VHH binders against Glucokinase (glk). Designs and how they scored, part 1

Scores and structures below are computed, not measured.

Target 1, 317 residues: Glucokinase (glk), of Thermotoga maritima (q9x1i0)
Amino acid sequence: MPKLKLIGVDLGGTTFSVGLVSEDGKILKKVTRDTLVENGKEDVIRRIAETILEVSDGEEAPYVGIGSPGSIDRENGIVRFSPNFPDWHNVPLTDELAKRTGKKVFLENDANAFVLGEKWFGAGRGHDHIVALTLGTGIGGGVVTHGYLLTGRDGIGAELGHVVVEPNGPMCNCGTRGCLEAVASATAIRRFLREGYKKYHSSLVYKLAGSPEKADAKHLFDAARQGDRFALMIRDRVVDALARAVAGYIHIFNPEIVIIGGGISRAGEILFGPLREKVVDYIMPSFVGTYEVVASPLVEDAGILGAASIIKERIGG
Unless a header shows other numbers, all headers, positions and changes below count from the first letter of the chain; antibody chains are not in Kabat numbers.
F, E and O stand for the ipSAE by ESMFold2-Fast, ESMFold2 and OpenDDE, each averaged over both directions (binder to target, target to binder). V2 = 0.75 x the mean of E and O + 0.25 x the DockQ between their complexes.
[cut] stands for letters that were removed.
The coordinates of atoms that the task and the answers printed are left out; those that the model quotes come from them. Centres of patches stay.

## First folded at step 10 (VHH; from m25 with S30R S100D)

Design m30
Fold by ESMFold2, look of step 11:
Structure m30 (fold): chain B 317 residues (1-317), chain A 123 residues (1-123)
Amino acid sequence: as target 1 above (317 residues)
Amino acid sequence: EVQLVESGGGLVQPGGSLRLSCAASGFTFRWYDMYWVRQAPGKGLEWVSEISTDSGYTKYPDSVKGRFTISRDNAKNTLYLQMNSLRPEDTAVYYCAREDYDESSGEYTFDYRGQGTLVTVSS
């Protein structure tokens, strides 16, 4: 019997990627294209469909999973709206792609797809109680409880990046202040580094980056490893924010594992060591030893694998 | 809401000393650089001192350097200003302020909300 291959579509506002994925999570082929949202939704849908057909040409791949930013109606395969796609209102994405490709298409929110990718292909494998965060431009999150994705009453639950961790703290794009996203995202780190340049221009961060415009999380953590005072100040703020949020998730969901992905998670123990220690400061004693906090093993592949895992969840669950 | 409550002012003779305190609440104090500013009667606002989040950096204008010392206690959410060798020209209402950064302008702003504490240096 031929092995079922999976098609994962990672839809973003700037680029989309389509991957052909083996049943065990190996990416066999991947094509990335500019989304070109400005050209209109019909162009985007057509280009996604063409790319799906390109990567699956000559392959046994009857199913497509697609992870999309924004609010989705997963049952009907509709993107209700997304800040990344301002002209998209109730777009019947799965039907349009199915028509053009001849394939069965499943839709999920991109952050939820991330936790599904961890469940099926990543550090969440073998666990029924998973919390996952992706620390990128924003902070997405997802929860699996009792083996099932937590979606909430209206399908929009588990907005983990928007818990408030700093009262009256930095402005978040969601319209509130002090969200985890506003403190611990890649965007937040870049903002702290740009804001700090006038005062801390001698910091190693800026020497490593070459300019404040180029300073990012990588330079922050590299400088922190070398003892740079300014880098450590920002690292400590990020750690405290994450620890407060993670402690909250531990109390609410009693997870077996908390998985942190996205570009920032590649910082390694300069981030995760202090984070694990600080989480203990914020949890009830009864939770000590009941969870693990780990980096996602999927990092660059997380979008494609998350999208592909939707197929396994919908037909294999 | 952000609250800053200054105290410790009073009447003092020239050459005397005072220690001002600022109790902060409604925000995560340890993540913000803090300032003391003052306003003499009929004058504009004048910067007096600055301290970084971890106390590793302090700064003073020439008019008070060597006489004033800023400090902070992040565990108590409290900012201090030790003022020694006071002069009549130091007479002012003193405010503590939180640093804010306006990304659109690229400028630091001072967010002061308290009533201040009056320091009067007079014979």
Scores: ipSAE 0.344, ipTM 0.718, lowest interface PAE 3.7, mean pLDDT 91
Fold by OpenDDE, look of step 10:
Structure m30 (fold): chain B 317 residues (1-317), chain A 123 residues (1-123)
Amino acid sequence: as target 1 above (317 residues)
Amino acid sequence: EVQLVESGGGLVQPGGSLRLSCAASGFTFRWYDMYWVRQAPGKGLEWVSEISTDSGYTKYPDSVKGRFTISRDNAKNTLYLQMNSLRPEDTAVYYCAREDYDESSGEYTFDYRGQGTLVTVSS
């Protein structure tokens, strides 16, 4: 076993997780705690620091990577703004944690952390050109090109969930109609199911869910696997949206691999099968065969491993 | 910009037939349930037909059931309404409408509809 271990912090609005990770990507220790945002930023930061010290007690772990939602200044280690942390404005998170723990701390947004996790520990290993999407409540993404994380001018690049795939389609929370997030996220799917109940109340989706209020992506794809017409319609819409987006990313980034994670990705081949087929319809012939579309293998560990991978990215592996 | 353009309306005798068309543009037509609605003189808007995205589901009110048939061609971005056995009470302006859902009220609405085409059934 390598002597040097990594600390990954997956920061969320509801809970945060801190993990001790080996150099080869094994989670050795993991602690999850309630974020308790309402207690204020000082309390949250204190508790994160304490947890870091707890998981690293007696270990050689001089570095911390933290993945955070929201707008991040990755160079200065500042959380500029995060919807899940409404009272956090220009919080110097890395400095605060460093002072408290004595460790070197690196900060990335959670989407970038995700793609880095894939690069170092997941399906992206061995690849220098990676596009990664996380399909959950919302849709986030990250891009690695020529081995470098794409950050953009202000470090906020690769908002892959906010490309328009359906002009004049559903309203996205960002204020634009037809974004990928507005069509292919778990939130979007739940919306479609709620909207469909009065017309398609006999659908297997609702039988499986028990009520329209409880209907979600899992029920959708389960019903789709059984050939439910309504479910398949929604699945096809989701797949088409994803295919259009992925095709765009292929055209722009010419990736070796497109990795899709998050809760929706757990649908398996009922989603990925049609997706792979449909992408071909939207790409130029020259791109056929140049890429793979795969599900993320990291699953529940994606957050901590992504955060830990920030360290490897910053110190050179 | 979303556009819905109805055509095919006109004067017809009772018992006659008409076929309405609606040309859709500005959105992904195949992902929306589509409706025909009508408004008779002095009356409110009335739903007369519904069709799902893949045409696998159609629905009609009792007032037109068995007489009207809704269909669509997603490749042509076109919605159709075949109207048979027309009656004087079918006289109205007919509109093509895209479905929308108001989550706050739990009701179906229409975010877009065309300018309509007039159908007059008279002897």
Scores: ipSAE 0.768, ipTM 0.899, lowest interface PAE 0.6, mean pLDDT 95

## First folded at step 14 (VHH; from m42 with T28I)

Design m51
Fold by OpenDDE, fold request of step 17:
Structure m51 (fold): chain B 317 residues (1-317), chain A 123 residues (1-123)
Amino acid sequence: as target 1 above (317 residues)
Amino acid sequence: EVQLVESGGGLVQPGGSLRLSCAASGFIFRWYDMYWVRQAPGKGLEWVSEISIDSGYTKYPDSVKGRFTISRDNAKNTLYLQMNSLRPEDTAVYYCAREDYDESSGEYTFDYRGQGTLVTVSS
């Protein structure tokens, strides 16, 4: 009898991806489709269900994990609210998908799904104390402590991107100034680059990008690698913000490993080298040497593997 | 709260010199380009100097270029303006300012500024 396979759904506002995953974390099948949120929740849910059935056709895959952005009721499988899905209010996503597919469906916030993916399939394997950050359009984070996912009293923790690292700093979308997300996300970097053009138009960043409107994190770090002064300044600000946040997480959670994923993490050592050094400046001496800061190895597969890992978390491995 | 406290203003004769200081607090000073702006009686705010985070870039309007020098000490969270060869038209309240971008209006503002220090150039 073939081994049990897992279904992971990475739900996004623009696209969603469904994958068939082996027990050891290999993606066997993957389908990505436009979410088409404007078609309404019923259409979206229908298409997700159809895709689940398509990917799992002829396979022993009785469980589905789904990672979703927004405010999630993980126990009841309800998407309460998500900016990516403006018309979704208290949508019983797991029940709807279960009804349509005949499968058992589990729901987690996408950031929590990410840390679970790291725990089961990524850099977190073998660790019981994990802090994970995903640096993309926004910043999400998840925490595993003593082998358990941290969810908080209401199941809405952790929001690691919304800690203040720069008092009276840039305005975050959450309404608070100086959040990590407002300084170290891809969106924040694009903003810095756009704003910086007035003063630093001669920077290599803009030469690489072609225009300030097209300038992004990739251009930033490419320019930084070449020693561009402006790029290095922005990089240093991002690193400082991340270091402050990570230091806080180290103090709070005492993790074995801090894993950073997302698009920004692809910058490699131009980011992680200085970050590792800077974190030491902000932590108590007793914490020095107690942790590792590493890039996520899951890269593009983080979404599906994170979602699939929800199954392992819920059914015990 | 962002706090900027200017000092060093006073009465000076034409051709004289003054050095203004600005003590910054409530934000990470080293991550912000800083500015001096001034407001003369009956006039609006006028930009008079700009300095980058690492002091590698400075800029002045033609009205003060060659006479004013902006500098900063990030370790002390302090901004400076050395004003030489002062003229009567330099009479104004001088403000230390942090630039802020207003996404709603698409405009840069100097809303983060201190109470200012008065510089009077008169014979």
Scores: ipSAE 0.847, ipTM 0.934, lowest interface PAE 0.5, mean pLDDT 95
Fold by ESMFold2, fold request of step 17:
Structure m51 (fold): chain B 317 residues (1-317), chain A 123 residues (1-123)
Amino acid sequence: as target 1 above (317 residues)
Amino acid sequence: EVQLVESGGGLVQPGGSLRLSCAASGFIFRWYDMYWVRQAPGKGLEWVSEISIDSGYTKYPDSVKGRFTISRDNAKNTLYLQMNSLRPEDTAVYYCAREDYDESSGEYTFDYRGQGTLVTVSS
């Protein structure tokens, strides 16, 4: 008998992706579409459902996992609210997709789906105590403790990107100052590069980018590898912020592994070397040697694999 | 809250020297460019000096260049201004300021500054 396949839906504000995934985490088919939020929620749901049916055509895939941005009611499969979907108010997403696809649909927040993807398919395999961060436009995070996703009393726990790492630091979109997201995200890096241009226009980062408007994390880390002073200044600020946050997670959760994903994590050792060193400066001695800090192995497929892993988490394996 | 505490002002004769200090707290000092600004009696604020986070960039207006030296000690969260060859026109309240960026105006701002320290240069 053929093995069951998993369907993962990575729902974003700009695009969504649907993947057919083997039980061991291999993506067998992937389709990406523009989300087209402006067309209204019913159009988005219809197009997701059509794409689910397209990728699962001819396959035994009775289950769907969805990672969605925003506040969700995971028990009832409802998207309560998301800034990415302004017209979405208590949308019964799993029920609507189940009706259109004939499949059982599970919903989780996209950052929590990321840590589940690491637990089932990534560097978290075989670990019961995992902290995971994704460093993208924002900073999402999730925690597995004693083998189970940490969700908190109201299901909104583990907002790891919003711990304060710089008192009275840069403004965060969440309304406070100095959150990890406001310092270490791709968005934060682009902001520092735009702000710095008036004084540091001779930096290699701007030559690599061609303009301050195009300067991003890739240009930052490429310039930092070449010893560019301004790039190293920004890299050091990002590393310090991450180290302070990770040290806090280590103290609170006592994890076996801290996994860092998202586009920024592809910077490699120019980021991770200094980060591992700096974390030691911020932890109690009893925690030295109890954890690893690693880049996510899932790369660009983390969203689909995270979404598919929701199925494994909800039905036990 | 951000705190900047200036000290080291006083009365000096023309040609004399003073060293101002600024103790910073409530933020991570080493991530911010820092300024000295001054306000003479009955005048507006005048920029006096600027220093980058790593001290690799310093800047002075012509009115003080060669006489004033800005420096910082990031380990002690302290900013300094060494003022030599003082003149009566240097008489002012001197403020230490943290540089921020206002995205709406596209300009740097100095909303975080101390109470100031008075320097009076007279014979």
Scores: ipSAE 0.521, ipTM 0.810, lowest interface PAE 2.2, mean pLDDT 92
Fold by ESMFold2, fold request of step 17:
Structure m51 (fold): chain B 317 residues (1-317), chain A 123 residues (1-123)
Amino acid sequence: as target 1 above (317 residues)
Amino acid sequence: EVQLVESGGGLVQPGGSLRLSCAASGFIFRWYDMYWVRQAPGKGLEWVSEISIDSGYTKYPDSVKGRFTISRDNAKNTLYLQMNSLRPEDTAVYYCAREDYDESSGEYTFDYRGQGTLVTVSS
């Protein structure tokens, strides 16, 4: 059977990682570097290219997949704009990397790369209808339908974190109130914990964190597991927001599986048990039993695996 | 649009009782701590009671403690204030309010409130 190694680039604003990945999703070599955005885009591109060549030295790996934050023109391999790269405007990233490496380079948005990683290497294997969310500082989303990535007319579809789940709720950085991201992200949880301190300062959350400024999702879920009343109140709000959003995705996409990754997904059953139960409250009866809601099995390497999966998506039908 | 509609006010004799209601809409009621505040003629707003989202925390100033009881029914999106042993000093317009937090000041706010319901305690 032909054995082709894959190169996955997980591009971030602070660091980037390059991985050499086997056809079945094993990371064989991984190098992480500072992105150093302040040095300018030519320096960033040069260092990515050097790292690609380092990771692939002596290997048959003619293809590169790169997951990037921001607005992507995937057909032409261009990063139009990213908040992580404020001086990047219509950067022809795939062409620039191809020139420097001699490899064929494919580009995708990082949240879309996540759902592709799940499709090819994770819980989405064997499924043609997948919804995936990453619950981190923000909330990213991706959708596979009929086996193909959903991108929308302009390539910017599937902004799943920006559905409104709380009318007149918390302000979202996108300019709307009550987006899923504004309620269920790690950032939202930190905000609720700061807000609650004056009234709920005796909560175990603050004992575990040492201060309201340090309180985060880990402290929340640890306290909730121990029955802390305030932690359970916030957990229930997060669960309700996720359930409303996931119910919407179930109705719109009729998925076989809903996969939730990112740091918050490590909470386990304190999150997923109530979530699965609450989703049932928000779906039409005909959808009961038609889907699964699971944590992503891809651990800290989900970024590299997602990026590598772009290759499989683009050259494999 | 956040809507809070108070009702149940009226004229009552000293020592009497009234029950106020507040119907909430336009937001998810059960995720917000709720307040009753009042404004007597010629005076500023005075905090009267507070209730947490699960009703497990209630708070009252000494002026009403033991006489007023706040409650909520999250299934009906309704806040209540049971007022017993009413005094002439309780005469005011009573407002229900949604608690919010102002990150820049570090203080709770209650800018979302209804039009109020008048309670008059008089012989």
Scores: ipSAE 0.501, ipTM 0.789, lowest interface PAE 2.1, mean pLDDT 91
Fold by ESMFold2, fold request of step 17:
Structure m51 (fold): chain B 317 residues (1-317), chain A 123 residues (1-123)
Amino acid sequence: as target 1 above (317 residues)
Amino acid sequence: EVQLVESGGGLVQPGGSLRLSCAASGFIFRWYDMYWVRQAPGKGLEWVSEISIDSGYTKYPDSVKGRFTISRDNAKNTLYLQMNSLRPEDTAVYYCAREDYDESSGEYTFDYRGQGTLVTVSS
């Protein structure tokens, strides 16, 4: 029974993290470094490779999984482009890291890595039909169907954060209106709080935050728990948007479980209670009782675990 | 397409009353603050009232305060303006409008408006 360790690389625009992970998902060692994108791609790749070698020193860890933002060619291990890496154009990331580390490297988009992390290490264990969302600065999504990651014809499928939930609603950075991301992300919540200040400045949200500029999702949910009327108005809009999207995913994918992660998911039952109720309002009756909606159990280490799970997905379960 | 359809205008004597309605479609009505604005002959748009999504906040200029009441029925996607004690100065085309926020200017905007309904207050 070989006990190989997994290496997960969570690549971000500001920092990257490399973790050594046991086969059962325990993080044994973790190193975080500044990405320093401005120094150029060669510097970034070199520092990732050095960090991979550092965390795996003295260990049997021949494989690396890397989760990256942006458009990727997973078959060839190429990052086509990413807003986080403006100088990166069709970067052969897996080959470059393999040369420097002597390891076999696998690449996946960061949102897809999240659902794989849930499949292998999180709430998705034992399920072949999984929908996952991350509610952070943006909204990422991923789908496992029949036990396999859904990637689409060009490898860019499952952009779950960009389904339209509010026709003619708020502008999304993707260039359309009313995407789930434009309503239910941390960024969307901060925007609603900022734009509401002129009319709702007496709301508890602003007292908890100290100013409209500091008001965020944590202050929103804290105020909502205390019955603040403005906070509940925004919470209800976020819940309605999520419920509409989740109902759509339920109808399309017939999942066993819908897993919601990211910073907003830590709000607990002030979010999830109303969400579960509202989803029922938007689904066909035949779907009632066929799914669960849960918070991700993968907390601060979800990125590393997601990246490590790429290895398990590509070489077997 | 955002659609706002005003109705209920007409000719009324000074001191009379009218109730305007605005049917909304093409967006999720209950998530938007709504306004009534009016345009008297030869004049620009004048703000007349606003109402929050939950009806907990309403606002009126002094020219109509105490005489006009804005309300909404989120289940029917309908905005209302009850106009009492009407004066000749209230003669205008009345529009309902959806509030939006322009992040670049930091200002509220009212680009989505209906075709209007004419209210004429004359003896």
Scores: ipSAE 0.561, ipTM 0.827, lowest interface PAE 1.9, mean pLDDT 92

Design m51
Fold by OpenDDE, fold request of step 17:
Structure m51 (fold): chain B 317 residues (1-317), chain A 123 residues (1-123)
Amino acid sequence: as target 1 above (317 residues)
Amino acid sequence: EVQLVESGGGLVQPGGSLRLSCAASGFIFRWYDMYWVRQAPGKGLEWVSEISIDSGYTKYPDSVKGRFTISRDNAKNTLYLQMNSLRPEDTAVYYCAREDYDESSGEYTFDYRGQGTLVTVSS
């Protein structure tokens, strides 16, 4: 009999992706479709179910993991609320998908799914103490300690992007000033670049972008690599913020490895080099040498693999 | 909390000079553009000077251009305003300010400012 395969669903507000994944983390099939949230939850769920059946047709794949944004009841498989799905309130996503597909479905927050993906298929393999951050539109993260995913009392932890790294800093969407997300996310970077145009319009960042409105993290780091002064300043702010946060996580969780993924992580050494150096400035001497800071190797596959990894986490595969 | 404490104000004769200082705390000073604003008696707030985080950019209104110089020391979390060739019309309370963008209104504000220091230019 063929080995069991895993189904991972990366659910997003714009698109969702469904993948058939081997036990060792190879994506065998992948289908991405528009989420079309405006069509209503029933339509979205139906299409997800159909896609699950499509990718798993003729395959032994009895389990589905789904990573979803928002507030998740991971035990009952309920999406309580998500800004990405504003009309979804207490949607029993796992039950609905199970009914439609005949499969066992597990649900995690996308940030937790991310760290699980790293744990089972990514840079976290072989480690029991993992801190993972995804730097995208927002900042999410997950923590594994002693091999266990930390979810907190209500199953809504961890929110690693919402730690204060800049007192009285920029306002975060969560209502607090100075959160990591408000400084080091792609959204934050775009904001800095937009606001900076008045004083730094001659920066290479804007030349690369074409306009301040189009300027983003990619342009920033590209310019920084070329030694653009403005770009390097913004990079330094981002690095400082990340370093403070990471140092905190190191102190709290004493991880073996800190894994950073998402779009921002694609910047490579222009980000990670200074970050590794700066983290040392903020940690106690006893923690020096106890950790690694690395980029996620999963890149674009992080969503599907994260989702698929939920299965392994739940059934112990 | 954000704290900005201005000092260096006083009475000076026309043509005289003063150097104002602003001690900043409660935020990471080096990441913020800083400003001086002033309020003369019976008038509103007037922008006087701005400086970028790296001091590479400074700007002044015509009213003070060539006479005032803004500078900063990020290591000391201190903002300065050198005022030369002072005129009676420069009489005002001078405030050190950090600009803040209000996402809800789409406007910049100088809500983060100190108590100010009084500069009086008079014979």
Scores: ipSAE 0.846, ipTM 0.934, lowest interface PAE 0.5, mean pLDDT 95
Fold by OpenDDE, look of step 14:
Order: C-alpha cells, then sequence, then structure tokens
Structure m51 (fold): chain B 317 residues (1-317), chain A 123 residues (1-123)
C-alpha cells in the first residue's frame, strides 16, 4: 500500500502555494500561483481546489491542511476576517474546499501553522514546550505547551506580535502603540528607514537601496554587517524590542526553545547574536540556561510544511 | 503616559546664559529624536533646536545658531538646551518636544510636548 501523503496549502494575499508532502516532511511537489484576490473569493477558492487536485493527482493524499492569515475559526474551518482578503467574511473555507476536492480539510492560522511546522518538521522536533515567531510583513506567533497548541478560549490566542514592548511607541495596525509588530516587523523597519533618511541620508543602507523608498530590512542588515552606524542603531532597536517580547514569553511559557522564522530571521547572527545576549538582561536568573533561541531551519518551506503539519496535529500524526 | 517636564527657565540679563532641562518619561527616550521649540508672546511656535537619538546630528535655525547648544543624556532620559548670549528676542516659553513622522505626507512634526518653562531676557 502506498504511504499516506499530506497536502499543505500556504495561503497568502499575493500568492498561495500548494505542496504534496511525505509523512516525514519532504516536499514532493510544489505549485505556487498568484492569489488574485481581486477576482473574488469564489475564484480564489476554485483555483486553490484545482491546485490541490493537481498536486495530488495519482497520490494517496486524503487530507489537506491550510494555513491562512487573519482571524480563523479553526474548529469550524471558517475564515472570519483577513486584511489581505477584504471580501472574505465568515467564509467556510474547509467546507468549500472539501466539496470541490473530496478531501478532508483542516484550517489553522498561519502563525499557529508555523509553530506546528516547527514541532513536527523543524527545530521544535522532540520538544513539548515551544514558542515560535514569524518576522515578516507582520509578526505572528504560536505556542506549544505540554505538547498542545495554545489556542485560547476562542481559538485566537498566541498573538505574540501584539504585546506592547515599547510603551507609547509607533502606532500598530491594531490600534495600539508600541506592539512588537510595530517595532520589529519588516514593515516597521521600512518605516524607520524612511523616517531616518532626513538625518542619516549618508548611511550605507540608502546607498545599497538606491533610495529611501526602496530601503528595507535586507539593506539594513547588509549595512549593519559592514558596521554602518545608523543601521546598527536600528538593529539595536529591533533587537531590544524582540528581546523584551521573548523574555516575556520565556517568563510566561517557560519554553525549551524559541524559534524565530520569517524574512527578518534570514539576517542571521547580526540579529540573533545580539538578541541572545539581550534576552538575558530581561529574564529572571532562574530562567538562564532553560531555553534556546534559534532560527527556523525550514526557511522557504515553512509555509507548506506548516500547513501540512496541521494534518498531523489533527489526526494524531 | 508620556511626560515631558521642562525646567531651568527664569529671568536673565541680555548677554547672560541659561541651561534648560527636560525630563522625559513614559516612553523609551533613546529611540526618539528630540526638539526644543519656543513661543514668544503673540507669536507662533518656533523651532529652535533638534538632536538625533545618538546625538550625532544637531540642527539649529539661524536665529540661535552659535548661541544655543542642544544635548541629551539617554541614560538619564534628559534633554538639555544651553543658551548663551541671550537676547531680548529670545524671551519665550520653551518646550521640549518629541518628534513624530507622518509617513503619508513625509512631514515631521511633534506628537508630545511639555508644559514649558518661561525664559525672560530683560535689563
Amino acid sequence: as target 1 above (317 residues)
Amino acid sequence: EVQLVESGGGLVQPGGSLRLSCAASGFIFRWYDMYWVRQAPGKGLEWVSEISIDSGYTKYPDSVKGRFTISRDNAKNTLYLQMNSLRPEDTAVYYCAREDYDESSGEYTFDYRGQGTLVTVSS
């Protein structure tokens, strides 16, 4: 009998990816397509379903996991709201896809999917206490404690990007000032760089970018690696914010491992070195040595593997 | 709550000197560019000094350049303004202000300022 394979759907506002995944976490097939949100939710769902059938053709793959941004009803498979999908209100995504594909479909928030991906296929393997952060356009998080995904009373818990780490700091999209997302996300970094151009226009960051409008996290960390003073200052602000948040999570969840993924995590040691050092400044002595802070090893596969891992979580692995 | 509390104002003769201080609280001071602004009687708000987060950048209008010096101590969450060679036209309420940036317009402004300290230059 052929071994069971998993289908993972990484749903994004710009593109979505569908992958066929082996039980041990190997991506066998992957298809990426433009989401084309402007075509309407019915068209998007249809195309996702078609892609699922495409990648699973001739394969024993009865289950689909889908990681979605926004507010998710994971129990009923409903997307309540997603900023990237403005016409999606209470969309029964799992039912719609199940009808179209004949498969069992599970829905999870993309940040929760990320931590599940780490648990089953990534740096979280072998651990029962995991905190994971995705640093991209925004900041998402997931928590596993005692082997269980933390979802909260309403299934919307572990919004780790929306803890206040800089009181009366930058305005976050959620309406609160000083959230981690408002200080340490790719969006936040771009804002700092645009704002800083008036005083630091000679910085290597802008030379690398070509213009303040094009300056982003990649340029920041590239400049920081070369010792650019302005770049290092912004890096330090980002690290300080992350360290405060991570320290809080350490205090609350007492994790074995803190895993950081997303585009920002690709900066490597220019980010993680100082972060590891700074976290120690904010934690109680009893927590020293009880955790590791590591970059996600899944990198570009995190979306598909995270989505696929939803299946393992729901059916028992 | 963001608080900016100015001090050091008073009466001084022309040619005299004063040092203003601003105690900042309620936010991470070292991550913000800071300003001194002043308002003379019957006049609008006037920018008089700017300093970057690391003190590596300072700027002054021509009206005070060479006479005023802005500085900061991030460890003490304090902003300073050394005012030398004071003139009667420097008479005003002086405010400490935190910089704000409007991304949509690309304009710089202030989102917080203190209650101010009065500086009077008179014979």
Scores: ipSAE 0.762, ipTM 0.905, lowest interface PAE 0.6, mean pLDDT 95

